# VHH binders against F-box/kelch-repeat protein SKIP4 (SKIP4), part 7

Target 1, 358 residues: F-box/kelch-repeat protein SKIP4 (SKIP4), of Arabidopsis thaliana (Mouse-ear cress) (q9m2c9)
Amino acid sequence: MACIVEDPQRAGQSNETQIALISGVPDDISKSCLARVPREYHMAMKCVSRRWRDFVCSDEMCDYRNEFNLAESWIYALCRDISGGVFLHMLNPFSSRRSWKRINDYPYIPMREGMGFAVLGKRLFVLGGCGWLEDATDEIYCYDAAMNTWFDVVPPLSTKRCYFACETLDGKIIAIGGLGLNPNAKRTWDIYDPLTRTCKSCSDVNIVPEMEDSFVMDGRIYIRGGVGGSSTAVYSASSGIWERMDDDMASGWRGPAVVVAGDLYVLDQTFGAKLTMWCKDTRMWIHIGKLSQLVMKQPCRLVSIGNSIFVIGKDCSTVVIDVENVRKNKMNGVMVCSSIPKTWDDDIDVISCKSVAI

## First folded at step 1 (VHH)

Design h07 (framework vhh_8h5u_2)
Fold by ESMFold2-Fast, scan of step 1:
Structure h07 (fold): chain B 358 residues (1-358), chain A 120 residues (1-120)
Amino acid sequence: as target 1 above (358 residues)
Amino acid sequence: EVQVVESGGGLVQPGGSLRLSCAASGSIFSSYGYAMGWYRQAPGNQHERVAIITRGGSTNYPDSVKGRFTISRDNAKNTGYLQMNSLKSEDTAVYYCAAELYSGSYFGYWGQGTQVTVSS
């Protein structure tokens, strides 16, 4: 069977609202049926007709899949090769052959350091950064994971930034602090709203100027920065105010962080690799287990899906840790792990990782 | 591959001085984008941080070395330094240079270490 590919020049110009999605079937039932198809087949579905492509790429498809609890989280890694070339890798963790696959880089992502990487719904954003011959930038690149295409034009950040905290919260991208030639960048944050395609700049004298790490938990953005990573702060979305982080909680934040089922996990990479969890009830860090620093190429990035932590090494070599099994086995020092091999023989740097649910 | 290499270690008498150097490949320190830290490990002890200099040039030291050690960096030469004065026997350790990578990374690049022995 030949796959009918839509003409790109006609995308968004055809009015097919009067044509049935499936002949002889009402559109509501057709949409319900199409929404239940596993994500791995969505590319094939886009080749059937313009109406199928439009539906698969739509927010309506996402709404149906969420309603039916069918959304699948896939992992996207922003990577840099040895020559400095920037590209995206993608991993379907539910595939029988779990392997990293490279995504088309068009338009070319410039060779930049200190870029932000953020996810909103089905879209991935690459923000800011600086280069060898380039000061900090305000440019944004956007990839739509449902359409499998890059956007041609994205409005810039209000402030040029590199090496900043970049998180998503309440349907918006928040870029905090960082380095640049603008002295105000260190004490500002930008709130980018993709629905309105606008960027609002805010400032607060209590913001740590140099950002090292950040995570989102319970509707709050946690940041770490400043001298030796000793300065922490938390942004409350409900109040719009910056608060102090719990000092005991902050003391254990010594590596990449990930939130799994509302619990904070940190991979302490300073002296080997130790997985720890913050216990909210006791206000203490619990040692979960150790990973071999010789096997896991540091720096590592963490992504959670369900009850699993995906530890993504520098070269995209991935270790999957089942958190439930780690908790059960912590007393004997055994972690239940599986691995996904690297995709290339070249040394690459994983810059950031995010999951996208479709 | 990015490489970090320490040098300047050796044997010194108590009260003496040593200057450690950290040479990095690529543009790690010259880009201003990476923090640099010095760590040490003595036999039977855990690693400890002895100095850090941030992307903006801010420095921090633990009380055990404050006033005796000075961290600095030359971004044009892609090198970092640790000036150690008034050395004590307790300062005997392998010293490591480390560089922090981007937001979300604690330390990405570590050297192989250089031995410092304070003994008469």
Scores: ipSAE 0.000, ipTM 0.126, lowest interface PAE 19.6, mean pLDDT 74

Design h08 (framework vhh_8h5u_2)
Fold by ESMFold2-Fast, scan of step 1:
Structure h08 (fold): chain B 358 residues (1-358), chain A 121 residues (1-121)
Amino acid sequence: as target 1 above (358 residues)
Amino acid sequence: EVQVVESGGGLVQPGGSLRLSCAASGFTFSSGAYYMGWYRQAPGNQHERVAIIYSGGNTNYPDSVKGRFTISRDNAKNTGYLQMNSLKSEDTAVYYCAKGEWLRFSAFDIWGQGTQVTVSS
């Protein structure tokens, strides 16, 4: 295969020798115009010319869209089919006809349990995991949501891990604890920075090997794990210090967690599905409402976009809860919700969900 | 100019061994900005990844060659290697050395011209 190589000596040359993005329009104005096009049309824009494709896939386009507050958060679900094949489903929550769509793309992701799922900018990362006949892995897979393609090669984690906490903080992916054959992996975490190509391991006595759940709030990573989910810890990336979680706050963490507008929400799945919110001022859990088990197949995953919580069931059926109305009106026990049906007729399982803003 | 040049291909009998070399110029394999890999292409097929080595020394292999092939680097010689053991007829292909840029799409990937490996009696 012939390789396309960009000549560094021609980079930064005058635009006089290049084809304009839009005939008769300066590139700066053209880029501003292209950046304002809704995300659903970006795939069609990539078909117009190589220069349009390059711009649409660039960090420059992302910068323009962020500057003008045009970035749209779409939901990506990491799923497993009947055969154990791993793939992505995608949901545009702003579409008039909301529906999940399968992303069919090379490469094949191996069937693994306990994988991490993380987002940095426009890219999705699938990290680690283990198989029934496979020890824990350090392999990473990366999908670029702007290019709509998988990267061929991604540097691995420094430590092989499965059933670990995986969060993004300060432009880095942080993988905490988990199981592995390396005894030194006990009570360690990896800080993975794809931009600098660095991956370093640290250790701390507060880390529990087996993780059940985690979330990021106010620049801190909260983790829960151990026997019966009874062990909690908080990591502050700015200070590098691990500390204990507030016991009152930890007592209500009985299911998947999500942060919306700086507030912690937990879907308590102990006896049915019950949405609760942590009130920082009063240090009490508030009951928001209940979800029907007939509509929601457990275990559920949570994703927040704006003031909405997307509750994604095992089969990818989704309930959208508007928490802004509940918060503003303080209507105890009342939720505003809508539903999005699954698009896949075959049985599938949702492993993890994240939103990607472009 | 940034480039890679493969060598070491040839005809070998099943069960035999070959060592491929990849000489780099215009960059270094010890650089944190790049990774190095081997790919192969048999007639009628797309390129298949064979082995990758990252700047930190971690390696990755597909199941088809795992345990038989070993990728390595000699930073002093700025040369990458692919040690191929227990060769099978299905390993017959043109082998390419490639340099990839970290989290950059294929537009910046450098590929060599390839070296033919034929495994037959």
Scores: ipSAE 0.012, ipTM 0.428, lowest interface PAE 8.3, mean pLDDT 78

Design h09 (framework vhh_8h5u_2)
Fold by ESMFold2-Fast, scan of step 1:
Structure h09 (fold): chain B 358 residues (1-358), chain A 123 residues (1-123)
Amino acid sequence: as target 1 above (358 residues)
Amino acid sequence: EVQVVESGGGLVQPGGSLRLSCAASGFTFSYSSYAMGWYRQAPGNQHERVAIISTGGSTNYPDSVKGRFTISRDNAKNTGYLQMNSLKSEDTAVYYCATSYDILTGYHPFDYWGQGTQVTVSS
């Protein structure tokens, strides 16, 4: 009652919010300078001040980096270890070290089969799945790659599903088909919008059963599933209808698919590993090159960054193929092997891979 | 917005014990994603850190309270605690709870502070 004592910490916070990001430099110029710092140093920048941390984690930082064409695509692999723990592995392809790094195991993600893995902006989503003692789930887990943290609570899918196609299109996550106790689950799809936190469920009799693979090309979602992976279909976002896939195109889809600069590539894993490309003009598959299956453990996952395809084996061994020269029919791309140190061969199993640009 | 409210302060004799509570609300992420700390300020002195607990449960204490004070958290109740044993007259201060979303490994400034609770250790 005699004296008013101001809280030193609240006084410090107030003063911090009123000072410049960089002493003697206007905030707009400071933000432009901070946005130009390579992604590998962003964690260190978060230690400088609360204002730097807030900016580095903000959508504004991502907007500046996109505007300046500075965004770096890093690869995230959803993995399980020998003990069944689920975690993320991360590769910075621009680093001279080119080594996979494990992200912290928190929070616990249940070990499930047939999970979806999707990227929307700076966020990674793990959706659905099933277990030996658990039927299909509707749970969603979200990791923010700019904040380097998992969200504790994410609204679920409208339908419990596993072994479904999971793609992003027009700012939304689309989960198609799959298995579950719902009699019609294989003929439904969910459109999940994280901005509105809503999920729309749709159905179509032309949806193929149990999904094995999918990709997005030219505003369309291509799916493959059913007995022996023989059933294909195409969803057109502009028309909202399901179409038949070109039979010649479908016949060459014999392994994981990836789209690079608008062209479809498939790693044909039948009788060896062969990289092929679909030529839209001639409607024929072109042989690009062969990879040794003795070195790469199947199933392999494919991720594209720029003009490069990253082939990621089950054990996270990685081969990089540059396909820029393939377009000019001059020579095969350059192959570079990357791997992580392991305690033993089965230390890490890759479930799914995606790239995130920040 | 995130808010924290302290309770459990009071008058205690030297050698006594008190348990402070910090109830938290208004999170964007769950409480388990926030680091928590306890700070104190005696009249005329600068504030000092007395305990920190990370999102993973790691704790840190200055030598002045190590072995006497224990910080803990109950994520189900969105509440943090400071158990104070073997209290000394030098522990007399206003105790503040602080929390922030911990996106870094290691120490960082806390973003959200409570109003404080008075602890007085009688001579």
Scores: ipSAE 0.000, ipTM 0.110, lowest interface PAE 20.4, mean pLDDT 75

Design h10 (framework vhh_8h5u_2)
Fold by ESMFold2-Fast, scan of step 1:
Structure h10 (fold): chain B 358 residues (1-358), chain A 123 residues (1-123)
Amino acid sequence: as target 1 above (358 residues)
Amino acid sequence: EVQVVESGGGLVQPGGSLRLSCAASGFTFSSGRYAMGWYRQAPGNQHERVAIIYSGGSTNYPDSVKGRFTISRDNAKNTGYLQMNSLKSEDTAVYYCAADTYYYDSEGWPDYWGQGTQVTVSS
């Protein structure tokens, strides 16, 4: 018997009575018990009853797990296969058998180039992009990781964009620059608030024309773009002002970037692959360690969880680096490496990666 | 309840062709919530995945059958298919249809399996 059915049972209930979430236990205590169950069992819990499903999918459970430090950050990779099919892969780093798993409970998503990928709370957003037979789009697709379902209708962006910077900051999605039907798109940015379903459009002459990479650190969005990644800019969310990036800091941004415990790390992919860290105190790049080019298929994506960096290759093969022992004035950190194998699907490409805490 | 039932197995000569069918009940492929795959098991061997068609319509095959096997589905008939061409003696196995809503590529098994249908390739 399936607990999740596509053809729901027919209506006809004459009476419904409220039943306890767990027989013999007050609901407040029952909810605290259910919220402490490891995330890997949440799908099974949704099959127990409608009340369990409603609770597991609720903001109440998510808020409880966050409040009591029970939330688990899982990695979601937006992938495409050789046929152009788009799908999500998911990795539970807390599992004893760390392996990539494919999520298939979604409608068809068009494969587009230059899409944005952002996370807010328990939800993942895929926005914008363009195709060979399509100009830039304003369409947004939203996946709820607690419900494990895609939303059928999401309000669009105010501006059609592709190849733009897309970051989450202060509970909002900020889409910066890129290309689109609007010829001024490359000098504008949109602030999308999913809670109010409003989008504010802004403009500035200092925005780089083509966005290649971006990261968030200390309430600011750092972006790199232009020909050969030679142009940088910094957006300050608290002031709404564009700032100049430190030239020494910018010179070391030679590959994918990630922020771990407030510090910037970059996987420098020139002449091999080496992990470097920006030391704020000395204003110098510190060499952390080298990675074998035979282990990593470029382009790589970086995701941080706690004090670990997950280096995700084009095929989802993943290397885990623990940088916990790096301190303010240390020239080198201690790296502890482990690996997670790729999926059996040899024809996949990773488009973007984000972590979602539930 | 969710169920899948295979048909179309039989005896075929090397180089021949067979088409297997997988009839689904308790769910619909047109809803976009289910992936369907074909698995096989030869005597003395472990189960091997030979084809998958995902909810969005994309497909995947291992090298052992790539270019020879084609998976498809007919949403109007709620039926999946495996077209097997250029069959080899090594393809002799019981073939199983399986369906899954939350797929685990590297570790998990499909949630719903059929009874299997025998395919024998011999001269």
Scores: ipSAE 0.011, ipTM 0.345, lowest interface PAE 8.9, mean pLDDT 77

Design n01 (framework vhh_7nfr_2)
Fold by ESMFold2-Fast, scan of step 1:
Structure n01 (fold): chain B 358 residues (1-358), chain A 123 residues (1-123)
Amino acid sequence: as target 1 above (358 residues)
Amino acid sequence: QVQLQESGGGLVQPGGSLRLSCAASGFTFSSYAMSWVRQAPGEGREWVSSISGSGGSTYYADSVKGRFTIARDNVKNTLYLLMDSLKSDDTAVYYCAKDRYYYDSSGYPFDYWGQGTQVTVSS
């Protein structure tokens, strides 16, 4: 039975279990105070006591910070080390010293192609994939960003997949289509629910296109696949129905996509690299600005935080684009750029990027 | 346009050696990992070996470890497979393949293939 997840922390009796979080202060008030501390200090807080560490790592603190809009989104890059491993790099965009840092905990992740990368709450998930000597896998690996640890055991997907669409929607991870030993994988999708620790498999009569890119917008999962990215599909999680994508919207999907404050942005790589935005009101693509291909190491990944798009190159070199003014002046966009240096190792390749809010 | 052209195949006796070459053009060769894949008569494709873009990391199928060596010359845009102690079960068409970027969520692990070069190990 693969529905049970094991916590890495061993339970035991502790003399700190029944003491106050802060001497002379009720625990409810203490928790409110601790939850308001900026995320950069959370590691230091974990060193104060077991009670502080337990609270900082808890769903209670995460829920409080989300409820009061205190959560900070940090960027996590899943990287391939050509010397034999897969690991995480992390970027705090709110730090005055914006720099990529390697996570020192060794991930139990084999080097695989076509892996899915997803975020639910404070946890990062690496799903599926295939290797040179391996057919597609159903294995899932989980990193808890509040605990800064990898989980030893995570329930697998219902279907072995690689090169599939992997998105989060309504508190669940949805893995759609892809390749595997099962030739019908293209017509199936898995819904992984962390609350029940279960994975539900679904199927449709229609063939799901082989996936190249995907994004979530307005409660729907948009998928692009096939030769040259010519095939598109839209999945509505609420209805379970597959639909065709708007042809005009699909025609502008010529590179990696990201959704910022409900609006779709695409880094169009057809001729050079230019950032474009889909304007829902006019049903037209708007040109935002151009990026130098000499500076950007393709393929690029896009992550949004607030009103900014982080364009992360193959080597982790990053360009930050502020698109706030585009939302105010849709037909006269302004692009403000800054940069974050790559990591020192030129043999590091970025596989996927996601933001985690804590 | 991307082009991969294999050469160096032929007939060799068991225990013999061959060196395969793959001339690459139409892309920045040093930026991509490269692989050798073989297909035996009447069988599916089998991955043989891979090398990183820099040449710093090499990977081999268990069936060829200790007998085959993959190498590359990034100045000449050429991939090599050095095959020693050849066995009859090494008989196959050998393909040079360009690796894709790992985030591609569609298609196959390789985005371009060469035409192949025949290796026959027999008397």
Scores: ipSAE 0.000, ipTM 0.108, lowest interface PAE 20.2, mean pLDDT 76

Design n02 (framework vhh_7nfr_2)
Fold by ESMFold2-Fast, scan of step 1:
Structure n02 (fold): chain B 358 residues (1-358), chain A 119 residues (1-119)
Amino acid sequence: as target 1 above (358 residues)
Amino acid sequence: QVQLQESGGGLVQPGGSLRLSCAASGFTFSDYYMSWVRQAPGEGREWVSSISSSGSTIYYADSVKGRFTIARDNVKNTLYLLMDSLKSDDTAVYYCARVGYSYGLFDYWGQGTQVTVSS
């Protein structure tokens, strides 16, 4: 089954194509100039004119910023408050103030467990999940970080699922396995293609049923999950074939995982917090260090930006670890370069975190 | 119901040896990573060692590496910690713990067994 729905944001765009972006300046030069403005000012730029708003929100703006190496990665956390309300929290790591800010609450996302959270370009997707009085859903919610708006209509998954692996690979969102009313959900995956606006369903008997954690490395999706033990699976997107994970590599996957410059890091939360790195050359886990003196609430989420790992606690308390010297100089030790205090509201819990580059 | 029961603790002099055992029941023992965790008087819990479901992969805390050996018997559903060259700093309650899927966190714990290293 295919899912096709028109993009409501594109349908609503203004057609003021006869007006120059900047009076007396050719549009190609104007776009080059506008693309160089820091991301923190993009909201203000949208207030100048409809043509500026359209350009700032466009893929063309992102293309220019990528070409000029000006893209800024900001962190988005999918959070739940004490009432069960789901919302986005945002951190600009380049801001002098460095504080988490709540994004507008509309639309209301129902409180669900086992939701997928994925990023494609400038857009964040919240997929699937299940609730106390609700079986698994196929609903998708989409937030555009350049427009700072939620989409009104998003095509659903082909299969209702919760507690599934959700990763972005080769420009597509891949939702793998999980639980649903259909017992076969655990042996299927959905591929959502934003270029064609289609959702394609696939099946294979080698998929683990419940997912706890996943990461993308070297063109493959690594998954940990299953009931009754340490079950792992590796999906190769290029071949569509399921592979076996290295047992030594899998044994060190004892907490949240993040890939930094092609290297796998895991925060082992078995007791305290220990940062470890998988050494591909020796096929051994290297102890980097322990996080000490930090008030963090488990489970933690990891996001990488450049050579830094952002460790985000359940309450949004954040510590930033610089791993550049570890990678370059092979030095053992945790290089905590800064901390960002938890939100004032202690009733906020982090569900998942992603970075979005604009 | 999941149950973990530690035994083998006691009083030993510095340089001595002890063998701790943990009897597991209520789950498929051979499917889980297992760990030993200790808590010294007035201190927080400290992870000591972990062993994979098959026994092929083993991890040790730096403080015990070369002195302690973790082992398991999947036929008898028993986890072991062989403690050699004991130091006064090894004095703690030793807990057997099952490694859950949620971020490598421990989901079940035993009642603990006291190890006292004193002269």
Scores: ipSAE 0.000, ipTM 0.108, lowest interface PAE 20.2, mean pLDDT 76

Design n03 (framework vhh_7nfr_2)
Fold by ESMFold2-Fast, scan of step 1:
Structure n03 (fold): chain B 358 residues (1-358), chain A 120 residues (1-120)
Amino acid sequence: as target 1 above (358 residues)
Amino acid sequence: QVQLQESGGGLVQPGGSLRLSCAASGFTFSNYAMSWVRQAPGEGREWVSSISGSGYSTYYADSVKGRFTIARDNVKNTLYLLMDSLKSDDTAVYYCAKWGRYSGYDLDYWGQGTQVTVSS
């Protein structure tokens, strides 16, 4: 018998895994250089070699960028298509070609309503929710924005929740109230830490069961809910106690809220759309400007990046409001607006929006 | 109606290898995390390994980490456990289990189990 003996030849690209990251440069220095490249080029870097791809997706690169204040916040919208499929849209606010891009990795997430959406580091979490033939769930799903992939095995919440408040505070996800067959959900909150796989459930009579909106400001979680959004409460992380919200502040919370550089902004959707700001010094709401709703579908979601508020409509059509001049003169400001059109995907609904820094 | 059918068990010597299979039916296999759980004679049940619906995430008990590999084929609706460097302490009935909530305590045992005996 004769055997064929072949000298194995490698394809040119496959040999790159055996070569230094950058020719003539030590790997430690090369990694420092790669980590300083703007985020918009990270997808192109993943195409250079397997070693570059692995480094770009790594915690090492993300940790370096965070340590040296190089991280860039991009906007992620959790969307549902006409078939009920759940997916993400992503927007780079620093691109000259500001446009929404669809992420093509679909999770094995069932179509659910009233889901929570939260961000920790480079990861996005989808929590809870309910369906037509399914009561509230405690299931959690995770998306890694550096790897562009879903992890679907995550420890659950302490209790099943839908239509609840979901915020990130002090490196943990806090899920507050909501509905479900378990009546304990209404006046409880879960403090969830995915790193330690721990979940602690607490209760307080000040928690309102029907959550409509929430925001984080100055180490506190503000919630609004109940009949017509008339009930408000504040969670203080330092004390672990629920407190009453300032009545004057609460009276102006008539739409989606966002915090920009420590100041609260609300898109008041009563009789049109008006951007207002809470002035801490005077304890009064300041009218900033009116926003046209003709090109946007309600409900709107708000996300802040730097000195800009991104008003994201139900179909992902977006209005960008620069509030830097308003921040410099809180009594007299000029609102500067630009727009980002919706994607060519006509049959989508935005469920929630968050920014992720990488 | 959920059905899980395990196979591949048997008698093997210490240091040997076995591959367990679990054929799943009656549910959308790719939508659920799956686990292997074992029960040694006279002992309680012990979680061995879990795999996500997509197959992207895998988890192992410290006692088997580095020796066992969990895998799945979502086209064939089949779960696998590849067991290397088997020890006498690995002797148990191995059960294929479906997760309800991705919690180690919320498992549906629908299979009959497959016996693994590691003995010289």
Scores: ipSAE 0.000, ipTM 0.121, lowest interface PAE 18.0, mean pLDDT 75

Design n04 (framework vhh_7nfr_2)
Fold by ESMFold2-Fast, scan of step 1:
Structure n04 (fold): chain B 358 residues (1-358), chain A 122 residues (1-122)
Amino acid sequence: as target 1 above (358 residues)
Amino acid sequence: QVQLQESGGGLVQPGGSLRLSCAASGFTFRSYAMSWVRQAPGEGREWVSSISYSGGSTYYADSVKGRFTIARDNVKNTLYLLMDSLKSDDTAVYYCATEPYYDFWSGYSDYWGQGTQVTVSS
């Protein structure tokens, strides 16, 4: 038998049922290589071929990046422009030139009051809300940060809600309390799982009808709401029970809250802007620092990435606070910060902010 | 079979104008948002402009805002890009694309055309 020399060009044309991801490289190796590319290049990768786009947008790639600790958290701000249009701004905090970029949002998302904002995996959810001429809604809008697109059809909430708490816990979105003509919204919570379309509705006397703020810490959901934000409660996922919040801890919750490395930080916006931290050991609030109202437009939103707090002003101007030294008790009471300017001079209002890891 | 066919590119002097067209077939054009994306020699793809399914909303990259106008004709299944005050840095292959429309259960679909060359030189 003589060695058969195949024409590589002819062999490829006659027997190809699939295009290789990388010429000369097996697909499993190609996928591992593509999954290790920094997130900033993912948009360019989607333009290389349909197969690259399909892989970059896939759960397979996102699962790989999460498993091997390659995922990068970027900040998404839900904004309203001067025409009343709702859209997303995005910030890559790892870019050498940190700047906000507008995402092209083509579905018309109505500007509603009291909307929920939640992240589940690579997806960002805008839930519920109400308007001057409409009661609370059960509509959900979902943006996939890996696909860079909005879902055309999203299963709705089981209950119409506005001014409710919206948190992710144990791989599900939990919508707590709120207002609406449907009495089931009051003092109830829904566990929303978009994959199974299941909504479990429970009730508890500690849930107030109108929510102002919430956060997740140590497997618990903390809520604040009611008249003047005076009512607080905490839900324990492990026990399934609603508990009273520590009164001393609750007394310092006077603005947006964020958890960094297991510690609670609150931006007190009542008279100026003061960053404070709850010290679990002493059961006291510690003053970290003040932000100038000349450069920060209130109300501000908080997002944490690693050991940094991003304080995002109403106009999208951003201050980045490194709290690692405070957490280590090396520079207690000293705030280290940098700034990221607003995107442009147009009048833009930030509604809510979340980070999405891909 | 989905097809997007771009036309209208060519050589133009700086400060000149061009009108690009994209003829769509094989899908329900009026149900999809559409975009223009360009690729300069040796560079990655850059988003230029998008238009909603009804034409009621338009979006532009900062580099082209005020100079370019995106439009659509849902009766003729055609997407347009009107380019005014062209600069040398507008030199690229221009592609029309469907924005992805996603059904939560079925996945997504997105389609790209073959492109049309725009060269701006003195």
Scores: ipSAE 0.000, ipTM 0.158, lowest interface PAE 16.1, mean pLDDT 76

